# Designs tried in a protein design chat: VH-VL binders against c3mjb8. Part 7

Target 1, 104 residues: c3mjb8
Amino acid sequence: MRIKNKIKKRIIELIELAYITARKGDLELAREYIKLAEMYSRKGRIKIPLKYKRMFCRKCYTPLITGVTERRRIRSKILIRTCLICNWQRRYVLSRNKGSNKEN
Short names: E, the ipSAE of ESMFold2; O, the ipSAE of OpenDDE; V2, 0.75 times the mean of E and O plus 0.25 times the DockQ between their complexes.

## First folded at step 1 (VH-VL)

Design P04 (framework fv_pritumumab; at its last look DockQ between E and O 0.60; V2 from the best seeds 0.00; counts 0 for: pae E 2.5 > 2, grease 19.5 > 18.9)
Fold by ESMFold2-Fast, scan of step 1:
Structure P04 (fold): chain C 104 residues (1-104), chain A 123 residues (1-123), chain B 107 residues (1-107)
Amino acid sequence: as target 1 above (104 residues)
Amino acid sequence: EVQLLESGGDLVQPGGSLRLSCAASGFTFSRYAMSWVRQAPGKGLEWVSAISGSGYSTNYADSVKGRFTISRDNSQNTLYLQMNSLRVEDTAVYICARERYDFWSGYPYFDYWGQGTLVTVSS
Amino acid sequence: DIQMTQSPSSLSASVGDRVTITCRASQSISSYLAWFQQKPGKAPKSLIYAASSLQSKVPTQFSGSGSGTDFTLTISSLQPEDFATYYCQQSYSTPLTFGGGTKVEIK
């Protein structure tokens, strides 16, 4: 019965629904689901788990699907993600241990 | 050590029901999507169903849609497959597989498989 | 559904041989392709993901290449433990689909 757990569950459900919706080709509706998840996160003061936060563009809110709505490049030890819709980019430094649970 | 152990396979009559379980250990179960894959005797691999880490999203092969239900209990680290209206062609070894999402490449893949449990549907 | 056509269905080879197995998708799947090895009576073992990425602890004689619709698994120098059936699998779209398998037999 903890209200925060219920809100966190709704956030995760919305992001998963957004991904499925984007895979079906409806990017506009997918963005609305992500925006709704962000609203629950803000109002409930609950952080979106990192795994789910990495599933969408931080600028345009489009779900990031590799080879469809996102491009990934690894140069040296840096991952560069590019949103193919708005050209948002983010760089990630590869950890010393690629087997780390924190990378997933 | 990552371990997946299937159970529940049995001999059942056509039209019968059966519930399979896959007990997971050695990792944080709720962070991984899971699938059931089957293999009929002497045949190739056939994907049956998948469930997201949260349990919210599920997918099914057309051949089992409406008859099979995938579910999970993250508190017990267990994956389930409820099989109803079983047919002779459902006879197979049912194997659970863990899906890993490789963040660096951006692609999902199966990294661990169980040994499987045999389901035989015959009169 | 995306159909995966694997060829050949079987091949005979000797230890030390270079073996090539091909997999073709009915539509573009980018690099959403994995390769699995299966020995009789055993569960599949994951070999390659993302078309060309070698799984941890998998020997370096295995390599994968390709993108889009045409993919290849290469075993550069066949070892005794490599006689098995090999499967490709696409994860681009649900339902996930496997190739029909290639049985690598001893000559």
Scores: ipSAE 0.682, ipTM 0.882, lowest interface PAE 1.3, mean pLDDT 91
Fold by ESMFold2, look of step 2:
Structure P04 (fold): chain C 104 residues (1-104), chain A 123 residues (1-123), chain B 107 residues (1-107)
Amino acid sequence: as target 1 above (104 residues)
Amino acid sequence: EVQLLESGGDLVQPGGSLRLSCAASGFTFSRYAMSWVRQAPGKGLEWVSAISGSGYSTNYADSVKGRFTISRDNSQNTLYLQMNSLRVEDTAVYICARERYDFWSGYPYFDYWGQGTLVTVSS
Amino acid sequence: DIQMTQSPSSLSASVGDRVTITCRASQSISSYLAWFQQKPGKAPKSLIYAASSLQSKVPTQFSGSGSGTDFTLTISSLQPEDFATYYCQQSYSTPLTFGGGTKVEIK
């Protein structure tokens, strides 16, 4: 495996581990894993896939757990996600291309 | 259409080993976390193990930790369960299940299930 | 480890009856709760996710409610095809866990 592939694997592993860690209640350790993943991404110039980028707050690095560390609201095909730790918000518009409850 | 087809169930003695497979089709396999769930004859459902879409994160029920290993081959669209040191209590139909993440709600759930493969452990 | 206590273990009911089934989690699971239906010899069928969201093509007599630790599946008017075993399952933290099941039988 190329060195960039190994670094990308490590980034993904850390984000997945952070999510599991946060669900077990250790938000401080979970944030440390996210910070480390972000560091590997910057130094290695490796883009974090969008799926994983959406798993944590970009402002405070807290893994986003629906109903626990984040609040979700839907208004007219717009999803609003709010980090409950630092109030960071992001909006998502539902595309007609795909429904959110199935692949097609 | 989404299809999940388990295979590899057999009759084995205690202490033996088996490897189960779940062949997946009709969806982008690598995007979905997968689980094995088992059901002893006449009993309820018991979650056994899960693996992330990437394959990098695995989790196990306490009853199987150290004996079972979940894995996946995303190039072959196949989920595996390696079962070692089998016990009579492991006798069950083993079912693979796809975990879907609902983007709008942010909650995961099992949306598709296989029919299962029977593992019988007896002397 | 999050334990799911499902009640009752079985019940008898007639077509048209309102049926309620409960699950209690040993700790808060927010709304990370799903309900499944299983008939003998068949794969489980997903009914409800996120405590209250109906799966596609699930009949509207099914509804779910609750959050935190206490959850309910309701069948508003039992149909002949609804005689089955029902399971709740938490998806909040590994190890994932199911309730013990509720067998709904014809009276």
Scores: ipSAE 0.515, ipTM 0.805, lowest interface PAE 2.5, mean pLDDT 89
Fold by OpenDDE, look of step 2:
Structure P04 (fold): chain C 104 residues (1-104), chain A 123 residues (1-123), chain B 107 residues (1-107)
Amino acid sequence: as target 1 above (104 residues)
Amino acid sequence: EVQLLESGGDLVQPGGSLRLSCAASGFTFSRYAMSWVRQAPGKGLEWVSAISGSGYSTNYADSVKGRFTISRDNSQNTLYLQMNSLRVEDTAVYICARERYDFWSGYPYFDYWGQGTLVTVSS
Amino acid sequence: DIQMTQSPSSLSASVGDRVTITCRASQSISSYLAWFQQKPGKAPKSLIYAASSLQSKVPTQFSGSGSGTDFTLTISSLQPEDFATYYCQQSYSTPLTFGGGTKVEIK
């Protein structure tokens, strides 16, 4: 396995671990995992896949869990995701192919 | 059409080992987290283990931790459950389930289930 | 672990009846609750997720409500095919846990 693939794997592992950790109630540790993943991404010049980037707040690195660390609202065919920790907000246009975002 | 087909269930003695398989079809397997859920005869449902779509992350119920190993081969569209040190209380129908994450609502849920395969642990 | 208490464990009803099943979580699970239907010898079937959201192809007689700790599944008018066992399941935290089930039988 190429070194970049190994790093990419580690990045994904950290993000997934962060999400699990946050769901267990340890938000601070979860954020540390995201920060570490981001560091590996920068140093390795490896882009984090979009589905994983969407799992955490890009501002404060908190895993985004609906009803816990994020609020989701749909208005006028726009999904609004709000980080409840830092109030960072992102908007998504509703498309017919909702299925494209089904990846876990 | 989404299909999940479990296999590998058998009669084994306590302390024995068994490997279950779940063959998936009708969807992009690697995009979905998968879980094993079991149901003892005449009893309710119990979550056993989960694995992420990538296969990099796994979770286990305390009752099976250290004894069971969940894995997947995304190239073969197959989910596995390696069961070691089996106990009588592990007797159950083992069902594989697909976990869907609804991006718009933000909630995960099981949307498809297999029929299950029976594992009997008895002396 | 989050304990899910489901009630009743069983009930008898007739076609056309209104049926209500309740599920209580030992702690708040927000809306991380799903309902499943299971018939003997068959795979579980997903009915409702996110406490109130109906999945596609679910009959309209099923509805879910609740948030936090108390949840309800309602069958507005019981159909012949609705006689089965129903389970609630929380996905708020691991381990994932299920209610004990409610068997809906023919009166």
Scores: ipSAE 0.591, ipTM 0.877, lowest interface PAE 1.0, mean pLDDT 92
ESMFold2 (binder alone), look of step 2: mean pLDDT 90; pTM 0.884

Design P05 (framework fv_pritumumab)
Fold by ESMFold2-Fast, scan of step 1:
Structure P05 (fold): chain C 104 residues (1-104), chain A 122 residues (1-122), chain B 107 residues (1-107)
Amino acid sequence: as target 1 above (104 residues)
Amino acid sequence: EVQLLESGGDLVQPGGSLRLSCAASGFTFSSYAMSWVRQAPGKGLEWVSAISYSGGYTNYADSVKGRFTISRDNSQNTLYLQMNSLRVEDTAVYICARGPLWFGESYAFDIWGQGTLVTVSS
Amino acid sequence: DIQMTQSPSSLSASVGDRVTITCRASQGISNYLAWFQQKPGKAPKSLIYYASSLQSKVPTQFSGSGSGTDFTLTISSLQPEDFATYYCQQYDSYPLTFGGGTKVEIK
């Protein structure tokens, strides 16, 4: 297996581990796992898949768990995600009813 | 406090084997890459081997490649170095160190153990 | 492999002196350079990482500068506890490589 594929797999594992760790209440350790994943991504020049990139706060690196570390609100067809740790916000335009979520 | 404690150094005959251990405490061991560095008597520092946080990626200095194996047990917070086919020139104090997280990143070695002496002599 | 060359190999200085140690990489390593202090019979102590960032609890008499291939460690006012051997180390790529060391001795 190519070394880049092995590193990509480890990046994904780190993000998933961070999410589980945050669910158990250890936010500091969870942030360290996310930071490590970003370092591997940067050094290996491997993009973090969009699904996994959406799992953590881009400012403080806390995994985003709805109702625990993240608040989600819908106002005028805009989804607002708020990090409860650093108050970072991201807005997503909802283009139609029935759950179509459009990225900003 | 963050601490690394090595053990296992001994006097061995050329061609012999030794396993070194490094016990980590005071930090989340499973989040960090670890390395072994050695220093021959009266000489400078030489990097020996590195292992990723999960144990899935390892690197070795050419001088030890094929003879030494680095490994870790994250459940026990312990780093290992299995040394086979030992040579007189492997005589050194072996020191475990935390980092780097990935080569070329901003995080360098920041925590060092005290070292354990390995003497290879007839 | 990236070769690290330190200068000088040794120097003699007095307490209160300004001491400068240099380190040169055989190829560009950006800022991925660290400095370590080692006293006789003891393990190395980390002083500086990323060329110029002080490690936690390291005295401010120590500073680092440089990027690319040329780097400097400066001790602004030498203290009695600063007599030691100093090593630079690149961590841009494997294998990780150290300079040969600079021994700072009492005059």
Scores: ipSAE 0.005, ipTM 0.568, lowest interface PAE 13.0, mean pLDDT 84

Design P06 (framework fv_pritumumab)
Fold by ESMFold2-Fast, scan of step 1:
Structure P06 (fold): chain C 104 residues (1-104), chain A 123 residues (1-123), chain B 107 residues (1-107)
Amino acid sequence: as target 1 above (104 residues)
Amino acid sequence: EVQLLESGGDLVQPGGSLRLSCAASGFTFDDYAMSWVRQAPGKGLEWVSAISWNSGSINYADSVKGRFTISRDNSQNTLYLQMNSLRVEDTAVYICAKDRGYSSGWYLYFDYWGQGTLVTVSS
Amino acid sequence: DIQMTQSPSSLSASVGDRVTITCRASQGISNYLAWFQQKPGKAPKSLIYAASSLQSKVPTQFSGSGSGTDFTLTISSLQPEDFATYYCQQYNSYPWTFGGGTKVEIK
């Protein structure tokens, strides 16, 4: 359990570092940090927490920063997130603003 | 006070080359992305190229891909644009622009601009 | 590419007039729109970002509104120093694109 907790902490640290790195404009290095986090997730058989999993593009691994690397749009209770780098999209059904989002 | 001063604009023949420079002062240069924007005589603005704070991310407009190279020297607070295989339609004032996006609320728009340097491509 | 259509291309106005300039995006850009002013021979000056947020030190006669595809820049009472060309810019996605400009000239 302790080993898994260490790996989970490393995954989170890498994703947070990637986000900061992307904020400084180094998208290539940020993607490498995300890829490394995915590697630890697979090798350790540990799921990336949903909060952190939603912080990066699933197609190109760019951290998703609203107004910088992603666009967010709401239409008819659906949140549409678009990666501005590769145009990957994910749609979420919204019942309440603070409610759980359904990943489509 | 933020200042961006462009230089290097000249008259060149089609197929020629030029290197533009932009000297930046009044802000922490290596914390911000930088861009080149051009304006042809009597026309509107066209974004040309952008480079991230550490040169890790570089983008070009389709019209200049393969011919222009953007680069920066953070130790000298200077942005460059190497222009090769120049065409008559590249004639424009080339303007250096500072991106607000990476330290001021994550907006990818230009908060400061230089006055520009004129590049004329003609026979 | 997102096309930005700006209107009118030019207008004539007198000091004290209310001036309205419109910008339309070919796709939804939320509030990722900026306005800037350019005088002949001078560097452009940023006025507004996020469709309606005034840049530091910009006079309060300037205001912006809109979201999605339709945006407006308003100068509530035109001053002598406001005769210039005004441009909109979208920053929702690369490549960044600009409106064609609106020249505000003396009537």
Scores: ipSAE 0.000, ipTM 0.539, lowest interface PAE 13.3, mean pLDDT 83

Design P07 (framework fv_pritumumab)
Fold by ESMFold2-Fast, scan of step 1:
Structure P07 (fold): chain C 104 residues (1-104), chain A 125 residues (1-125), chain B 107 residues (1-107)
Amino acid sequence: as target 1 above (104 residues)
Amino acid sequence: EVQLLESGGDLVQPGGSLRLSCAASGFTFSSYGMSWVRQAPGKGLEWVSAISGSGDRTNYADSVKGRFTISRDNSQNTLYLQMNSLRVEDTAVYICARVYYGSGWLFEDYGMDVWGQGTLVTVSS
Amino acid sequence: DIQMTQSPSSLSASVGDRVTITCRASQSISSWLAWFQQKPGKAPKSLIYAASSLQSKVPTQFSGSGSGTDFTLTISSLQPEDFATYYCQQYNSYPYTFGGGTKVEIK
């Protein structure tokens, strides 16, 4: 498991670096960091943790920064996240600590 | 858009010193590692040195270790190579290159994606 | 140091030809290999990284394959602008090392 642990750490670091890079304004490089994280995930057969999956657009791989690359909207206790680059959106039911929702 | 421009190449005598510069523009310089690569006249490419985006990690080819120092000034978007104790075999065009995904830990995983035009260093007596 | 051996050192080809260049590492480098194109008097241009990933805006006639120690660069249909010297480079470990280059010349 040591090698899988190293790959998982690399995946997390790449996503965090992508977010920092996008905040500095380099969206193209940020997307490449996310694509690399996806590559490590596939090659290592390691799932990206849900928290980190939610940090980037699943369609165009741009890090999701509220008010910059992402718009968030709440409608009837549903959070709607919209990528401002490709218009991808995802809907999340907002509820207090349901089993699958937890500390999220 | 993205550009790298080297300067500082000159004719120097063996044992001399020279400082090369590489001016970067069109990208967030501090987010990328940088490298120096050289090419002797009529020969292939040889990697010389690399530096992380923050400047806190450096690596050198064995042939230049202890003689060359790579550094960067992120406030001026400039990469440097300080060359001391120059030898005839250091004669080459020195080219700066951007290391894709240049952060400390990621630096080791990726190659060079953007290159400058190079600056000629001639070491001769 | 990891030795990178390219073959052939040179080849002659015509426009439209399929060109294959091979690169061999002295020890396993996984997929951490890049391919570069260099034209006379110019700086190298990155073509491929991670053995098979095409760099942005590079034409699709270029492709890379391989892992471990044996790698191949293929130009499926040689264009006039593809006559150049090609280099492989490993970035698995320091020091980074390049192959000796393959010069692709017009017949």
Scores: ipSAE 0.005, ipTM 0.552, lowest interface PAE 11.2, mean pLDDT 83

Design P08 (framework fv_pritumumab)
Fold by ESMFold2-Fast, scan of step 1:
Structure P08 (fold): chain C 104 residues (1-104), chain A 123 residues (1-123), chain B 107 residues (1-107)
Amino acid sequence: as target 1 above (104 residues)
Amino acid sequence: EVQLLESGGDLVQPGGSLRLSCAASGFTFSSYAMSWVRQAPGKGLEWVSAISGSGGSTNYADSVKGRFTISRDNSQNTLYLQMNSLRVEDTAVYICARDSRYFDWLLSYFDYWGQGTLVTVSS
Amino acid sequence: DIQMTQSPSSLSASVGDRVTITCRASQGISNYLAWFQQKPGKAPKSLIYAASSLQSKVPTQFSGSGSGTDFTLTISSLQPEDFATYYCQQYYSYPLTFGGGTKVEIK
């Protein structure tokens, strides 16, 4: 368990590093960090926490930064997130409670 | 040992052009984003421009956008800044800086700086 | 653009004194703040990253604290070699911005 906790920490660090790297303008390197995090997740059999899974495109692995690499749109209580790099979309059903998002 | 050495600074007239170079050694150059930072005589630091490790992404301060172009040659480990339409207010020491790309995201910052090269724009 | 405001702009202190320099961001930047030291005629030297993490080989008299909008650089016991100008810098978003600098003069 201690080993898995260390790997989980590394996964989180890689995703955070990817986000910072993308904000500094290096999308290629940021995607490499995300791919590495996914590899550790798969080989270590450790799920990436949902908060961190929502920080990157599931198709091209670009960190999702609103207004930079991601467009967000709300239609009839559905949040639509679009990756501006590969055009990947994910839809989230919004509850009437403010700030609540759920995957379709 | 990481080393960054700037060159190309000169005296130029307003409206002139100049190209600065920064020779990098002691690390895998293509793995690091690079920036140009300037400092006018007796003034503070001002970020000018940044380029990603691959060269595929660039950013510029509004004060230089459309006039300056940052580029890099990863085969020669060299960073460039092409400066066009120079103004008196561009007079400064221009310093290249490396953005850290360590595994731990907490190490992402300017970790190494060159000594700078002086650009003077006057008539 | 994120504005970085440093205070004071200058100060003088005696060797052994505790010195504090503050830096305020115009919006939340989490802990994406670095501190740099610049001696007259020299290039900047990195001191602190991620608001509180000391760069390798930087003396332990230096420490940083803060998150969000308010940050502090502390020199716990001022030495003669600490005569310098200190700058904060946010690396949360482009354009990257620096504080105006704080000049520390040893009495």
Scores: ipSAE 0.000, ipTM 0.545, lowest interface PAE 13.7, mean pLDDT 83

Design P09 (framework fv_pritumumab)
Fold by ESMFold2-Fast, scan of step 1:
Structure P09 (fold): chain C 104 residues (1-104), chain A 124 residues (1-124), chain B 107 residues (1-107)
Amino acid sequence: as target 1 above (104 residues)
Amino acid sequence: EVQLLESGGDLVQPGGSLRLSCAASGFTFSNYAMSWVRQAPGKGLEWVSAISGSGGRTNYADSVKGRFTISRDNSQNTLYLQMNSLRVEDTAVYICARGGYYDYVWGSYRFDYWGQGTLVTVSS
Amino acid sequence: DIQMTQSPSSLSASVGDRVTITCRASQDISNYLAWFQQKPGKAPKSLIYDASSLQSKVPTQFSGSGSGTDFTLTISSLQPEDFATYYCQQYDSLPLTFGGGTKVEIK
């Protein structure tokens, strides 16, 4: 539990560092930080929390920054997220229910 | 204040090579993506190439792929465009622009500051 | 590639006139559209981004509207310094593409 908590903290720190690095324009280094976080997740058998997992592209590992590396569109209660680096897309059905999220 | 100054434009023969430079000042150069845009005499604007702040990501218009190479030296605050195998249709004023691809301040693909341009003439 | 069609190619107007320039994308670009002003012998100047957002220090006589495929740049009351060529540009996808330009000339 203690080991997993330490690994989880390091995973989160790497993802946050990647996001800051990407904001400063270094997308290649940011992608390497994300790849490292994914590696720690796999080796430690620790799930990346959903909110942090949603901070990067599932295909190319680029941090998703709205208006910079990611485009978001809403059509008919569907959120469409597009990675501007590799063109990966994910569609989310939006819900207004408290504590509910269609993409858990 | 933000300033972009291009240089290197010249008269060159078809098949020749030329290197353009864009000297940047007034901002943290490495934090911004940079692009080259060209304008042929009496014509409109055409995007040529973009490079990320770190220099790790580059993109090119199909018309210049394999012939042009965009690069940057963040220690000297300078953007470059190496042009090889030049064609008559490459004749244009080449302008550097800030932002465009990975501008973290304004958003990707959006240009906020432009240089004055440098003229490249490809003629026999 | 996304094709950007501007109309008209040129227009003649007088100081105080309302000027409207249109830009049409060959496919849906949402609001990822910018407008630029270029005076003879000078570099382009950014006017509008995200279809309708004014760049800082741009006069309020300029406004942008539209989404999807049809966009408009309006100059509510043309000033002497507004005689220039105007370009739209999409940044929805690569390659980045510009409209052909609209030259606003003195009548």
Scores: ipSAE 0.000, ipTM 0.561, lowest interface PAE 14.4, mean pLDDT 84

Design P10 (framework fv_pritumumab)
Fold by ESMFold2-Fast, scan of step 1:
Structure P10 (fold): chain C 104 residues (1-104), chain A 123 residues (1-123), chain B 107 residues (1-107)
Amino acid sequence: as target 1 above (104 residues)
Amino acid sequence: EVQLLESGGDLVQPGGSLRLSCAASGFTFSSYAMSWVRQAPGKGLEWVSAISYSGGSTNYADSVKGRFTISRDNSQNTLYLQMNSLRVEDTAVYICARTYLDWGFSYYGMDVWGQGTLVTVSS
Amino acid sequence: DIQMTQSPSSLSASVGDRVTITCRASQGIRNYLAWFQQKPGKAPKSLIYAASSLQSKVPTQFSGSGSGTDFTLTISSLQPEDFATYYCQQYNSYPRTFGGGTKVEIK
């Protein structure tokens, strides 16, 4: 499994590189790193972990940095993420804190 | 033994063209962004152009936009600079440099430089 | 474009002296600032990245500081091999820009 582990490591490193690169202001290069990570994922048939997949826009591949490349809004317990570059939006139903833990 | 070696510098007439090459060895060339920097005789450093690791993104100094084209061949570990419509003011030593990005340390810069190749634009 | 201004353009110093070189950006570049050393007839050598981080194998007499728009390179005790021209460079945005250089000459 050495090859598969190496590919997984490379995918994660590319996404982390993209985020650092975007924070430094180079959005075009950051998108290239994300696209390369997706190619490695597809060719190696290795799923990008959800944590890392949520770090970039699914439409334009720009890393999502709140207040820089992303806007977040909460409306009626729904998180709305908006990419400021391409206006892509994704809605996430916020998990209700388990009501069974409310005792008083 | 990380090394960058430039070639292709020559004497050219104004309005002429020239292509520079930079051969990389001792590292995974396809994982690094690359730049061209120039230095006119007795003058300081001037950044000319940069290209991403894949070749999909390029950037140029305003002084060379529309005249110069940066490209790379990752299978041959070689960086190129195609220079068209050359001007006397383009006379300089052209140096290639590697952009280092350390995964996990949040930093990058130009860490490896070649020796340079002299381009002279004169009648 | 971001303009980088270095001062002084040249200075004369003796071995053992403390030397400081400043670099100012025309707009905020956070800590995306590098310092390079160039000796006559040689390619530049990377000294510092991220404003204050030393490159591998660079002597500890070199240090960098600053953030935003004002940056300083310090050589705490000048050695014979330190007589060179020093350049700052911002890598916050494209186009990348260098300072005009500071030549450190023997007094």
Scores: ipSAE 0.005, ipTM 0.574, lowest interface PAE 10.8, mean pLDDT 84

Design P11 (framework fv_pritumumab)
Fold by ESMFold2-Fast, scan of step 1:
Structure P11 (fold): chain C 104 residues (1-104), chain A 123 residues (1-123), chain B 107 residues (1-107)
Amino acid sequence: as target 1 above (104 residues)
Amino acid sequence: EVQLLESGGDLVQPGGSLRLSCAASGFTFSSYAMSWVRQAPGKGLEWVSAISGYGGSTNYADSVKGRFTISRDNSQNTLYLQMNSLRVEDTAVYICARDFPYSSWLGYAFDIWGQGTLVTVSS
Amino acid sequence: DIQMTQSPSSLSASVGDRVTITCRASQSISSYLAWFQQKPGKAPKSLIYAASSLQSKVPTQFSGSGSGTDFTLTISSLQPEDFATYYCQQSYSTPWTFGGGTKVEIK
């Protein structure tokens, strides 16, 4: 009945584990953890929280670690994130207003 | 080698506050979810709170929700439980416990337990 | 919340006996059940996870079975070290809930 709560927790833990694994240098294993998290998200019909979605490359599934697997640049109030593995980019408009970019 | 050591238990008045700590050693702390479990004198086990490896997810038993806050400092390998608005019925030994590694795709189970620290809330 | 009911609350047994402890969930929890052993004045020790998987270094006299709502912990030949209180716990969904415990005491 509430198996979805258990699956959501596993999704979050897999993403956090992928980040740790990538920091240790094992990018291939880290990508496998992210792919597994996405599979659980899809099969369980549970959305990955936005905070955790922003922790990995949407194209190659490598965890995004600033200065290691990710480059960040700011230009005219725009944050540009670039994956150093596949060159995937995403742009974020920087705002002065308090945003819901972090989950409690 | 793998060890969890609790501290911070004390005698407090109803309505008081305490902060418990659990020092972890011998393993990669950030790779494991952690929980607090309590046991009142002569009673069974009651789960109190849980936190994921990097702190992105927390859960609480209804009996402590709004009064207790679980947190962790992975740089110091330490788990915390901030207890506010303490009640006589919170009197218990508080034990920290480690879940299986995230790499184990199995149901949660606590595999390592600390010795516990006694919290007494006197009337 | 999922309620866990353990039976019996206590039992008396002799060394060499086969001991069976049962645990019933108020709803299906698949195989997400763990068993723990606790001796007086000490912290619990993990015995079994995922209903039937033995924890590292746990003696083979311990075994778990069941799925859905009904689960069993079996001690095939009780040893002097096995006199303790045993708890089940569902790991299906939060809040995690424990059974009331079964005290295994010497006859």
Scores: ipSAE 0.006, ipTM 0.549, lowest interface PAE 11.8, mean pLDDT 83

